# VH-VL binders against Coiled-coil-helix-coiled-coil-helix domain-containing protein 7 (CHCHD7): the designs that were tried, part 5

Target 1, 85 residues: Coiled-coil-helix-coiled-coil-helix domain-containing protein 7 (CHCHD7), of Homo sapiens (Human) (q9buk0)
Amino acid sequence: MPSVTQRLRDPDINPCLSESDASTRCLDENNYDRERCSTYFLRYKNCRRFWNSIVMQRRKNGVKPFMPTAAERDEILRAVGNMPY

## First folded at step 17 (VH-VL; from u2 with light chain S35N)

Design v2
Fold by OpenDDE, look of step 18:
Structure v2 (fold): chain C 85 residues (1-85), chain A 120 residues (1-120), chain B 111 residues (1-111)
Amino acid sequence: as target 1 above (85 residues)
Amino acid sequence: EVQLVESGAEVKKPGSSVKVSCKASGGTFSSYAISWVRQAPGQGPEWMGMIIPIFGKAKYAQKFQGRVTITADDFAGTVYMELSSLRSEDTAMYYCARDDWSKWYYFDVWGKGTTVTVSS
Amino acid sequence: QSVLTQPPSVSAAPGQKVTISCSGSSSNIGNNYVNWYQQLPGTAPKLLIYDNNKRPSGIPDRFSGSKSGTSATLGITGLQTGDEANYYCGTWDRSLYAGVVFGGGTKLTVL
């Protein structure tokens, strides 16, 4: 079984790894002044919301894996026409 | 209602380490950061550090840097605080407390605390 | 010793109003939201006021908070015997070694 850290860093499991990294980088650069990182936080939350909705849709349709792989996510985003978050 | 359930009381020798756990009942820490705050007898609260489990990112108070380690298993809804090189001055009640990592630093839910006693 | 300064104790009779001050600096209270915590004997701290003057659900309007400059004030009207507790202010400090800071606490005695 993968460690917690490995799971968080697995691009096939965490669809918002880039947004997560951007958020944490912002925290570090601003000495944890959360107010200055609100845009990054919102982007992360929107990312999570979007992909959670995709997961739920796939669950309803019986499509596995429920969380799209990195490659599948690229296809989904391409089909949408742009990054929605 | 979400509760933070902490591990049981600890009695430790000087120089040893203690690891306290904090588990969220009925949920995960996906929307929260977990801080560790201790309180020595007759003293006020003292912030030790925090972790944002979903980011795996921890920040420590300067006083405890190098001696405290905060880790999280977000999937298990559990956060850990390990304090090493224990001394008598570390005798205190250790609380975990949550705050919204995307908001300002106010702790709206507290654990009941874990008593750590360091004595020879 | 504490980064934020509170009076060690305050006292008043039931029904009266009390205020608890919390003084800091520009790196903490001056530029951040102040929170207040109530700690009853033998219990964990409880959030009383957050973001200077907001009350969590379940906190009566007898409790109020304000902030001006580098100081904050907790107000308690209609003092009740159940209000006897320690009260702590807290906030984020944006100094080089940023972190959460607390006041030394104020013991409120209901006479």
Scores: ipSAE 0.832, ipTM 0.937, lowest interface PAE 0.6, mean pLDDT 94
Fold by OpenDDE, last read:
Structure v2 (fold): chain C 85 residues (1-85), chain A 120 residues (1-120), chain B 111 residues (1-111)
Amino acid sequence: as target 1 above (85 residues)
Amino acid sequence: EVQLVESGAEVKKPGSSVKVSCKASGGTFSSYAISWVRQAPGQGPEWMGMIIPIFGKAKYAQKFQGRVTITADDFAGTVYMELSSLRSEDTAMYYCARDDWSKWYYFDVWGKGTTVTVSS
Amino acid sequence: QSVLTQPPSVSAAPGQKVTISCSGSSSNIGNNYVNWYQQLPGTAPKLLIYDNNKRPSGIPDRFSGSKSGTSATLGITGLQTGDEANYYCGTWDRSLYAGVVFGGGTKLTVL
């Protein structure tokens, strides 16, 4: 049974690891001055919003897994043509 | 309306550890950080530390570094605070409090508190 | 002992106005938003004012907040008996050992 930390870092269930790491790194580097990390926070939120929308679409269409795998996410992003967040 | 539900009162001996839980009723911590704030009898609130569950990132007040551990199970919507090497001075009401991790540090929702009594 | 300084007590009659001051330094109040919490006897603190002067939903406009320099002020007009409580200011401190800091609290007595 994976730990909470392991689950959060599972690329198959967390599509926003990079944005998460960037946000936490910013917090560390700025001694938790959230004002200085707003851009990173926004990117993370946009990432979550985007992939949540994909999950919802897949749910409606009965496509599993509802959260695309890492490989599927790469395909989706390529189809979009650019990073949406 | 989301509430923070804390675990029950604790009575501990000096030198022991206590672990208090804080669960969001019907919600997740995806948009929030959880802080632990204690209040000794007749005293004001004292910030102990916080965690951003979705990041798994915790920060502690200097006073409690090395003695406090804050963890989270975001899937269970629960945050934990463990305080070790308990002393009589640790007798207090322990609150969990929520703030938006993307905003400034204001606590808009508080738990009802968990009384921790340390006595020999 | 508290990082932020508040008067230990204030009092006034019903219907009057009271102000509660909160003084700090450049690393906390000077460069951060100040929040105020009301704590009724036997209850958990309740957010009263956030970001210097904003009221959460459900907080009447009798409560107001302001900030100038390294000091903040909570104002309460039309004082009611139900306002008798402890009031705490709080903010983030950007010092080397960053964290949330609170005032020592002000006991408001309604005469």
Scores: ipSAE 0.850, ipTM 0.944, lowest interface PAE 0.6, mean pLDDT 94
Fold by ESMFold2, fold request of step 23:
Structure v2 (fold): chain C 85 residues (1-85), chain A 120 residues (1-120), chain B 111 residues (1-111)
Amino acid sequence: as target 1 above (85 residues)
Amino acid sequence: EVQLVESGAEVKKPGSSVKVSCKASGGTFSSYAISWVRQAPGQGPEWMGMIIPIFGKAKYAQKFQGRVTITADDFAGTVYMELSSLRSEDTAMYYCARDDWSKWYYFDVWGKGTTVTVSS
Amino acid sequence: QSVLTQPPSVSAAPGQKVTISCSGSSSNIGNNYVNWYQQLPGTAPKLLIYDNNKRPSGIPDRFSGSKSGTSATLGITGLQTGDEANYYCGTWDRSLYAGVVFGGGTKLTVL
């Protein structure tokens, strides 16, 4: 039922929406010069790395959903303190 | 070894549209941008545009803006290209090709290509 | 008409060396990395050289690339009959309508 656009924009499926939006905005503003956007790409990749590690831990522990919901992710980030990406 | 597979060859009439797909063998395109590149008989390659599937973000060559649409289903690992208002000069081999979306533009894997023939 | 200019053909005997030139502008070759692709008869293009002078895994070191100013060069030494193919340079063009551009190709004949 959900379209591809709805799934890409679903914060419960995609934990790195803000970082992907920053990356695509950078590409638009710089005429797709990827070198000018490397900082944004790194933040996106760090975001994905962080949440993939959480998914791995939850999968090993049998905690569902494996990708935390948007609300659960807010709680996890508050508990961590410093932004990990 | 990764392979890109385009959908089957098509024969089309002038004025119609064609939609071809590109799928990676075993996986998704999470690290990649996918370009469509065509090659008319006896000619060099011609870049049509690309998409970054994880961002849902497409960029088109100026020559094809208004006629080409590139879309992706990143969850299915499939990219599509639709070319409208076909003319006989659109007869070509159409390739999908990938690059790392975060690095410089070079295509490390190409599909085998699919023919689109436009004739009356 | 291709954005990047290559000679239409070159030829050499087995064991010899050949160079293939690619000429562009500051909006493409001058400020972006140049790549080279080999297209054997009846096949898709294959990446041969990337980032001006780097070889992907499986490409022998007799293939080389270089760039100076707005021109790039592909070098092939120890020429083999299996090297008979079309060779294309490609790069990013960062002008107003940015995108990937290619040369028209150079047919290498091995006699």
Scores: ipSAE 0.758, ipTM 0.901, lowest interface PAE 0.8, mean pLDDT 90
Fold by OpenDDE, fold request of step 23:
Structure v2 (fold): chain C 85 residues (1-85), chain A 120 residues (1-120), chain B 111 residues (1-111)
Amino acid sequence: as target 1 above (85 residues)
Amino acid sequence: EVQLVESGAEVKKPGSSVKVSCKASGGTFSSYAISWVRQAPGQGPEWMGMIIPIFGKAKYAQKFQGRVTITADDFAGTVYMELSSLRSEDTAMYYCARDDWSKWYYFDVWGKGTTVTVSS
Amino acid sequence: QSVLTQPPSVSAAPGQKVTISCSGSSSNIGNNYVNWYQQLPGTAPKLLIYDNNKRPSGIPDRFSGSKSGTSATLGITGLQTGDEANYYCGTWDRSLYAGVVFGGGTKLTVL
């Protein structure tokens, strides 16, 4: 029902919207010189890796939704003391 | 082995539009960008544009700006290329090609191509 | 017409070595990695060399790449009949309207 763009920007589906936006902004500002955006790319990848690991743990434990909601993610991040990426 | 599966051949009239799809056999494009590269008969490849599906971000070659639209359904692992205002010179093989969006621009996987013929 | 310039054709006998040149400018080859693609008749291009001189898995060491200044070179040793194909160089162009650019292609004929 929602558009592809809307789904990608759904915080309950994509926990790394900020990192995604930062990466795309970097690409625009640097005329798609990817080398200049490596730091942003890494942050995005780390974000995805972190939350994917959480999803996998939740799957093993049968906890739904597998991707934590925005509220749950805030709690998880608070529990770890800071963003790990 | 990941494959890019493209839609079937198209025959179009001048002025019409064509939409070609490219589906990743692996399911998603989370680590990759998809470019569209066409090749007219007897000519070299010509880059049309790309999209990073996970970002929903597309970039187009200047030549095709305003006439080409590249979209992605990352959840379906499919990328689309729509070319409007077709002309006879748009007759070509249209390839989708994959590259790692975090690396430099080399295409390690190509689709088999979609033939688009524009004729009156 | 193509942003990158290649010789239209090269030829050599089996077992010999051939080189294919690719000439560009500072905005493309000069400041970016060059890639090479092999296109056999009736097939899609295949990545042959990436990042100037790296070979993807499955590409034999008979194929090599190099870059100097604003030019790149593809080398093929021990030429085989199966090497007969079109070869294209490609790279990113950092011009105002940035994008991927390709050479016009070189037809390699095995005599």
Scores: ipSAE 0.849, ipTM 0.943, lowest interface PAE 0.6, mean pLDDT 94
Fold by OpenDDE, fold request of step 23:
Structure v2 (fold): chain C 85 residues (1-85), chain A 120 residues (1-120), chain B 111 residues (1-111)
Amino acid sequence: as target 1 above (85 residues)
Amino acid sequence: EVQLVESGAEVKKPGSSVKVSCKASGGTFSSYAISWVRQAPGQGPEWMGMIIPIFGKAKYAQKFQGRVTITADDFAGTVYMELSSLRSEDTAMYYCARDDWSKWYYFDVWGKGTTVTVSS
Amino acid sequence: QSVLTQPPSVSAAPGQKVTISCSGSSSNIGNNYVNWYQQLPGTAPKLLIYDNNKRPSGIPDRFSGSKSGTSATLGITGLQTGDEANYYCGTWDRSLYAGVVFGGGTKLTVL
């Protein structure tokens, strides 16, 4: 059983790890002035929204794992033609 | 309606540690940060620190830096606050409070509080 | 000692208007949104006003907030007995040791 930290840092489970790191880095660099980090927050939210939609589609279609692996996510993004967030 | 459910009252000796939990009744903290705010009898609220569970990122008030540890299990929808080296002046009601981590700091949901009593 | 300053107490008769002031500095109220919390006896604080003047759902419009410079004001019109409580202002402080700060609280007594 992976720890909470390990799960948050698992690329196969967390598709928005980069956006998460960028957001936290922004908070640190700006002494938690959230106003200055709004762009990063939005990117993270968009990332989560996008991949949640993919998960929901896969659930409907019975495709496992419901959260695409890192490799599968790359394929999905290539198929879309660009990063949507 | 989302509620923050806190652990039960604690009675501790000086020098010991206390760990209080805060659980979201309706799910995870994906959109929220959890702050710990204490209130001594007859006093106003005092912010201790916060955590953004989905990021695993915590920030502490300077007064409690090095003595407080805030952790989270977002998958379990639970946040913890551990305060060490307890003193009599740490006797207070300890609240967990929720705010949207992408908004300005305002606490829209509060737990009912956990009473921590420190006495010899 | 609280970072934000509030009057210790205010009082008025039912139906009257009261105002509660909250004074700070440029690092907190001056450059951030102010929130107000109502705490009824024996209960946890409740969000009353956020972002200077916004009301959460369920808060009647007889509660209002305003901010000017490094001070904020909570206004309560049509005072009711149920309004008897402690009121706290709060905001984020952008000082070196950034964090949430609160006022010392104002006890509102309905005469």
Scores: ipSAE 0.848, ipTM 0.943, lowest interface PAE 0.6, mean pLDDT 94
Fold by ESMFold2, look of step 18:
Structure v2 (fold): chain C 85 residues (1-85), chain A 120 residues (1-120), chain B 111 residues (1-111)
Amino acid sequence: as target 1 above (85 residues)
Amino acid sequence: EVQLVESGAEVKKPGSSVKVSCKASGGTFSSYAISWVRQAPGQGPEWMGMIIPIFGKAKYAQKFQGRVTITADDFAGTVYMELSSLRSEDTAMYYCARDDWSKWYYFDVWGKGTTVTVSS
Amino acid sequence: QSVLTQPPSVSAAPGQKVTISCSGSSSNIGNNYVNWYQQLPGTAPKLLIYDNNKRPSGIPDRFSGSKSGTSATLGITGLQTGDEANYYCGTWDRSLYAGVVFGGGTKLTVL
């Protein structure tokens, strides 16, 4: 069974890996001053909100897996055109 | 309502390690960081470090760097703290406490605490 | 030695007012929000005041907080026997070894 670290780093499970990395990098670079990182935190939260809405649609429509794979997410973002978060 | 519950009290010998857990019984850690804070008898609280479980990211107080490890299983709603190379000065009540990981550092929920006693 | 300095004790009669001071530095109180925690005997700390002067839901307005420079003050009016507790200030410290810091606590005795 994959470790908690492996699951957090799996792009098929974590749709917001880039945004979480940007957030933690900001914390490291600013000595954990959260106020200086609020823009990165908002992008992470918007990323989660966007993909959670997609998961809700897929649950409603019976589309599996409910969290799209990394490849499926690339296609969805490409179809949207502009980055939604 | 989120409640934090630490694992049971421990009695340890000097030089050993202790690992305590903290469970969220009412919710998840998705909005929170979890800190470990200890309090020796008759003294004020002392922050040991924290983890942001959704990022798997921990930060430790300088005093405990190298002796403390804080980990989380975000799916199980459990955070762990392991303190190694125990000494008598580590005898204290150990609390887990939460704050919003994206906002100001204040602890709105504290666990009930668990006692760690280090004696020969 | 705690990073933030509080008087070790204070006492007053029921109905009276007390203040509890908390002294720090520019790296902590001077540039960060101060929080206060109440610890009743035999219990865990409880958030009493956050962001210098804000009260969580359920904390009556006879508890107040303020901050000036590198010092913070907790005010308690209309003292009740149930207020007998230890009180701790806490804040973020932005220095090189950044982290949460607390005062050593003030024991309030209601006589």
Scores: ipSAE 0.760, ipTM 0.904, lowest interface PAE 0.8, mean pLDDT 90

Design v2
Fold by ESMFold2, look of step 20:
Structure v2 (fold): chain C 85 residues (1-85), chain A 120 residues (1-120), chain B 111 residues (1-111)
Amino acid sequence: as target 1 above (85 residues)
Amino acid sequence: EVQLVESGAEVKKPGSSVKVSCKASGGTFSSYAISWVRQAPGQGPEWMGMIIPIFGKAKYAQKFQGRVTITADDFAGTVYMELSSLRSEDTAMYYCARDDWSKWYYFDVWGKGTTVTVSS
Amino acid sequence: QSVLTQPPSVSAAPGQKVTISCSGSSSNIGNNYVNWYQQLPGTAPKLLIYDNNKRPSGIPDRFSGSKSGTSATLGITGLQTGDEANYYCGTWDRSLYAGVVFGGGTKLTVL
């Protein structure tokens, strides 16, 4: 298996990389005051919720890979219209 | 009920390192940060640092900066703590403890702890 | 020694009430939520009170918490022999070296 760092930074595995980076940047900039970062945390959680629902649909339908690639996710987001997170 | 389980007790010589693992029963740490807290005999708890496994982001207490490394495998639900340059005052019970990484810092689940003894 | 100061010990008879104080500073208790942990002999700490005064599910209401200024207080009424334990306050310290800090602990004896 790829290292944990490789998996966390792989856009085909981690659909919420930008949101996690924004959350960790907020923590660093605010001396780990989590309350000041709650908006970033919510966006990350919404991102994970959205893509996890897509993974559940793809697993049910036998579509692989279960986590859409970065290119597939661009298409899905385009089809949704408004950003879901 | 979620349980945190630390790896087994260790006896180490001064100057060596120890690496302790923490695993959640049947789960991952997607919603949690994991802290390492130690307690020397007859003393209160001492926070060493924490990691948010899904971000791969660690923060260390100043006292341990440069001697402690906390890493995680979010996919396996395991967190590791390595303490280097061991000395006798590092003899303690070592706990992992969790909190919600998005909320205020309070530890709702603690492991049972594991003893690290540093002796010649 | 510890950043947060607690009395080393308190004692009272079954059925009585005790309070355990925790004194800190503006960088910790003064501007952060305070938590309390119970450590029964030979066991790991257990969350007793969070966010100054909230009880997790399963903690009876005879345990209470409060905060005023840079001090926090744990109250225990209707003392039982099973309450014999060490009690620790803990909070976040917002100073330059931010992190979790604990009190040195208070040993409660029920006699």
Scores: ipSAE 0.747, ipTM 0.900, lowest interface PAE 0.8, mean pLDDT 90
Fold by ESMFold2, last read:
Structure v2 (fold): chain C 85 residues (1-85), chain A 120 residues (1-120), chain B 111 residues (1-111)
Amino acid sequence: as target 1 above (85 residues)
Amino acid sequence: EVQLVESGAEVKKPGSSVKVSCKASGGTFSSYAISWVRQAPGQGPEWMGMIIPIFGKAKYAQKFQGRVTITADDFAGTVYMELSSLRSEDTAMYYCARDDWSKWYYFDVWGKGTTVTVSS
Amino acid sequence: QSVLTQPPSVSAAPGQKVTISCSGSSSNIGNNYVNWYQQLPGTAPKLLIYDNNKRPSGIPDRFSGSKSGTSATLGITGLQTGDEANYYCGTWDRSLYAGVVFGGGTKLTVL
């Protein structure tokens, strides 16, 4: 089985890599002052909320994989037009 | 009711290491940072460090930098703490405690704690 | 030595009021929210007060908190024998080696 680090960095499993990287960079740059990073945290949370809703719909419809792959997510985002997070 | 459960008590020799786990009942740590806090007999709590499991991101207290490693398997809802180069003064109750990783630092849930005893 | 300073003990009779002080510096209490934890004998700490003066669900309003400058105060009115515990203040410290810091604790005895 892939390591936890490999799974966290796998773009087909983690749809919010860019947002998590921005959040952790903010924490490092600000000595873990969370108040300075709240905008980055919100973007991450919105990203997770959006893709979790897509996973729920795909589970309901029997579409595999439930988390769309990176390529499938590019197509979904293109179809919605405006970035949802 | 959410609970944090640490692994069982350990007795160790000086110079060895210990690895303790912390698991959330009925869930994962997606909204939380997990800290390790120890308390020697008759003393106040001492923060050792934390991890944000969804980011795989750890921060350590200066006193423990280089001796402590905190890791997480966010997919399994488990956090680990390893303390190396054990000395008798490391004998303490070890707690895991959670806070919201995006908000102010306060611990709303603590585990029951697990003892680590270091003796010759 | 604990970073935050608390009196080692305090006592009062049932029904009375006590306060427990917590002294720090500008890098911790002065610029961060203060939290209080209750530790009953033989148990883990429990959150009692957060963000200086807020009570979690299930904590009665006879427990209160306040902060002024680099000091914080826990107030307990209507003391009960079940309040005998150690009480710890805790907060974030924004110094170069930032992290969570605690007081050494105050043992409350209800006589």
Scores: ipSAE 0.770, ipTM 0.908, lowest interface PAE 0.8, mean pLDDT 91
Fold by ESMFold2, last read:
Structure v2 (fold): chain C 85 residues (1-85), chain A 120 residues (1-120), chain B 111 residues (1-111)
Amino acid sequence: as target 1 above (85 residues)
Amino acid sequence: EVQLVESGAEVKKPGSSVKVSCKASGGTFSSYAISWVRQAPGQGPEWMGMIIPIFGKAKYAQKFQGRVTITADDFAGTVYMELSSLRSEDTAMYYCARDDWSKWYYFDVWGKGTTVTVSS
Amino acid sequence: QSVLTQPPSVSAAPGQKVTISCSGSSSNIGNNYVNWYQQLPGTAPKLLIYDNNKRPSGIPDRFSGSKSGTSATLGITGLQTGDEANYYCGTWDRSLYAGVVFGGGTKLTVL
């Protein structure tokens, strides 16, 4: 099986990789002062909330894979127009 | 109500290592950081480090840097702590404890704890 | 040695009031939120007060917290025998090797 690290870093599995990287970089740069990173955390949470809602919709409708691939996600984001997170 | 459960008690020889797991009842750690905190008999708690499982990101207390490794399998909802080069002063109760990774550090849920005994 | 200093013990009769102090520095208590944990005999710690003075749901209002400068105080009124426990303050320390720090604990005896 792919390692936990490989799965967390796989753009086809993790739709919020850029947002998580921004959050961890902020933590490293600010000596884990979470208050200085709240904007990055909010963006990550909004990203997860958005894609989780898409996953729920696809589960309800029987559409596989439940997490859209990176290519499908690009199409979904283009269709909504404004970045949702 | 969420509960954290550590793996069972361990007895170890000096110089060896121990690996303890922590699992949440009812799901993943998506909103939480998991810390490992130990408590020797008659002593206060001592923070060893934490991980944010969704980021795969760990931070360690200076005292344990180089001896402790905290890892997570967020897909399995499990966090692990490994402590190496064990010595008698490592005999303690070991807790996992959670906090919201996006808020200030306070532990709202603690595991039941597991004993690690280091004896020759 | 604990980073935060607490008296090792306090005692009072049922129905009375007690305070438990916690002393630190500007790198911890002075610039960070302070939390308090109750540890009943033979159990894990339990969150009692967070963010200096807030109570989680289920904690009665006879428990209170405050902070001034580099010191924090836990107040307990209407003491009950079930309050007999160890109490720990905890906070973030912003020094070079940042992390969570705790007090050594205060044993509260009721009776």
Scores: ipSAE 0.753, ipTM 0.901, lowest interface PAE 0.8, mean pLDDT 91
Fold by ESMFold2, fold request of step 23:
Structure v2 (fold): chain C 85 residues (1-85), chain A 120 residues (1-120), chain B 111 residues (1-111)
Amino acid sequence: as target 1 above (85 residues)
Amino acid sequence: EVQLVESGAEVKKPGSSVKVSCKASGGTFSSYAISWVRQAPGQGPEWMGMIIPIFGKAKYAQKFQGRVTITADDFAGTVYMELSSLRSEDTAMYYCARDDWSKWYYFDVWGKGTTVTVSS
Amino acid sequence: QSVLTQPPSVSAAPGQKVTISCSGSSSNIGNNYVNWYQQLPGTAPKLLIYDNNKRPSGIPDRFSGSKSGTSATLGITGLQTGDEANYYCGTWDRSLYAGVVFGGGTKLTVL
């Protein structure tokens, strides 16, 4: 199995990599003052919420892989028209 | 309800290292940061550092920087704390404790703790 | 020495009231929420008060918290023998090497 670091950085596994990087950058820049990073945290949580809903739909419909690949996610976001998170 | 379980008690010699694990019952750490907090006999708690497993991101207390490493094996797995260059002053009860990584710092669940004893 | 200062002990009879103080600085108590933890003998700490004055579910309202300036206070009324424990304040410290800090603890004895 791939290392924990490889899995966290794999865009096919982690659909919210950009949002998590923004959140950790905010923490580093603000000495872990979480209050200053609340907008970044909300963006990350909305990203996870959105893709979790897509996973649930794909499970219901039997579409594999349940988490869309990075390429598939690009197509889904294009079709949505407005950034959902 | 939710339970945090640390690995078993350890007896170590000065100069060695110890690695303690923490696992959540039936669960994942996706909403949580995991801190390690120690308590020497007769003393108050002392925060050592924390990790946010979903970000793979750790922060350490100044006192322990350079001696402590906190890692997570998997988003649904286990958090570890490794303390190196052990001294007798490191003899303590070690707890893992959780908080919501996106909210104000307070620990709503603590493990039952595990003893690390450093003796020659 | 602990970053936050608490009296080492306090005592009172069943049914009475006590307060436990916690003194810090502007980098911790003065500008951050204060939490309180109860540690019964032989057990892990348990969250008692969070965000200065809020009680988690299951904590009776005879436990209260307040904060003024760089000091915080835990109040306990209607003392019971089961309240014998160590009590710790804890908060975030915003100094250069920010982190969680705790008091040294106050042992409550119910006589």
Scores: ipSAE 0.755, ipTM 0.904, lowest interface PAE 0.8, mean pLDDT 90

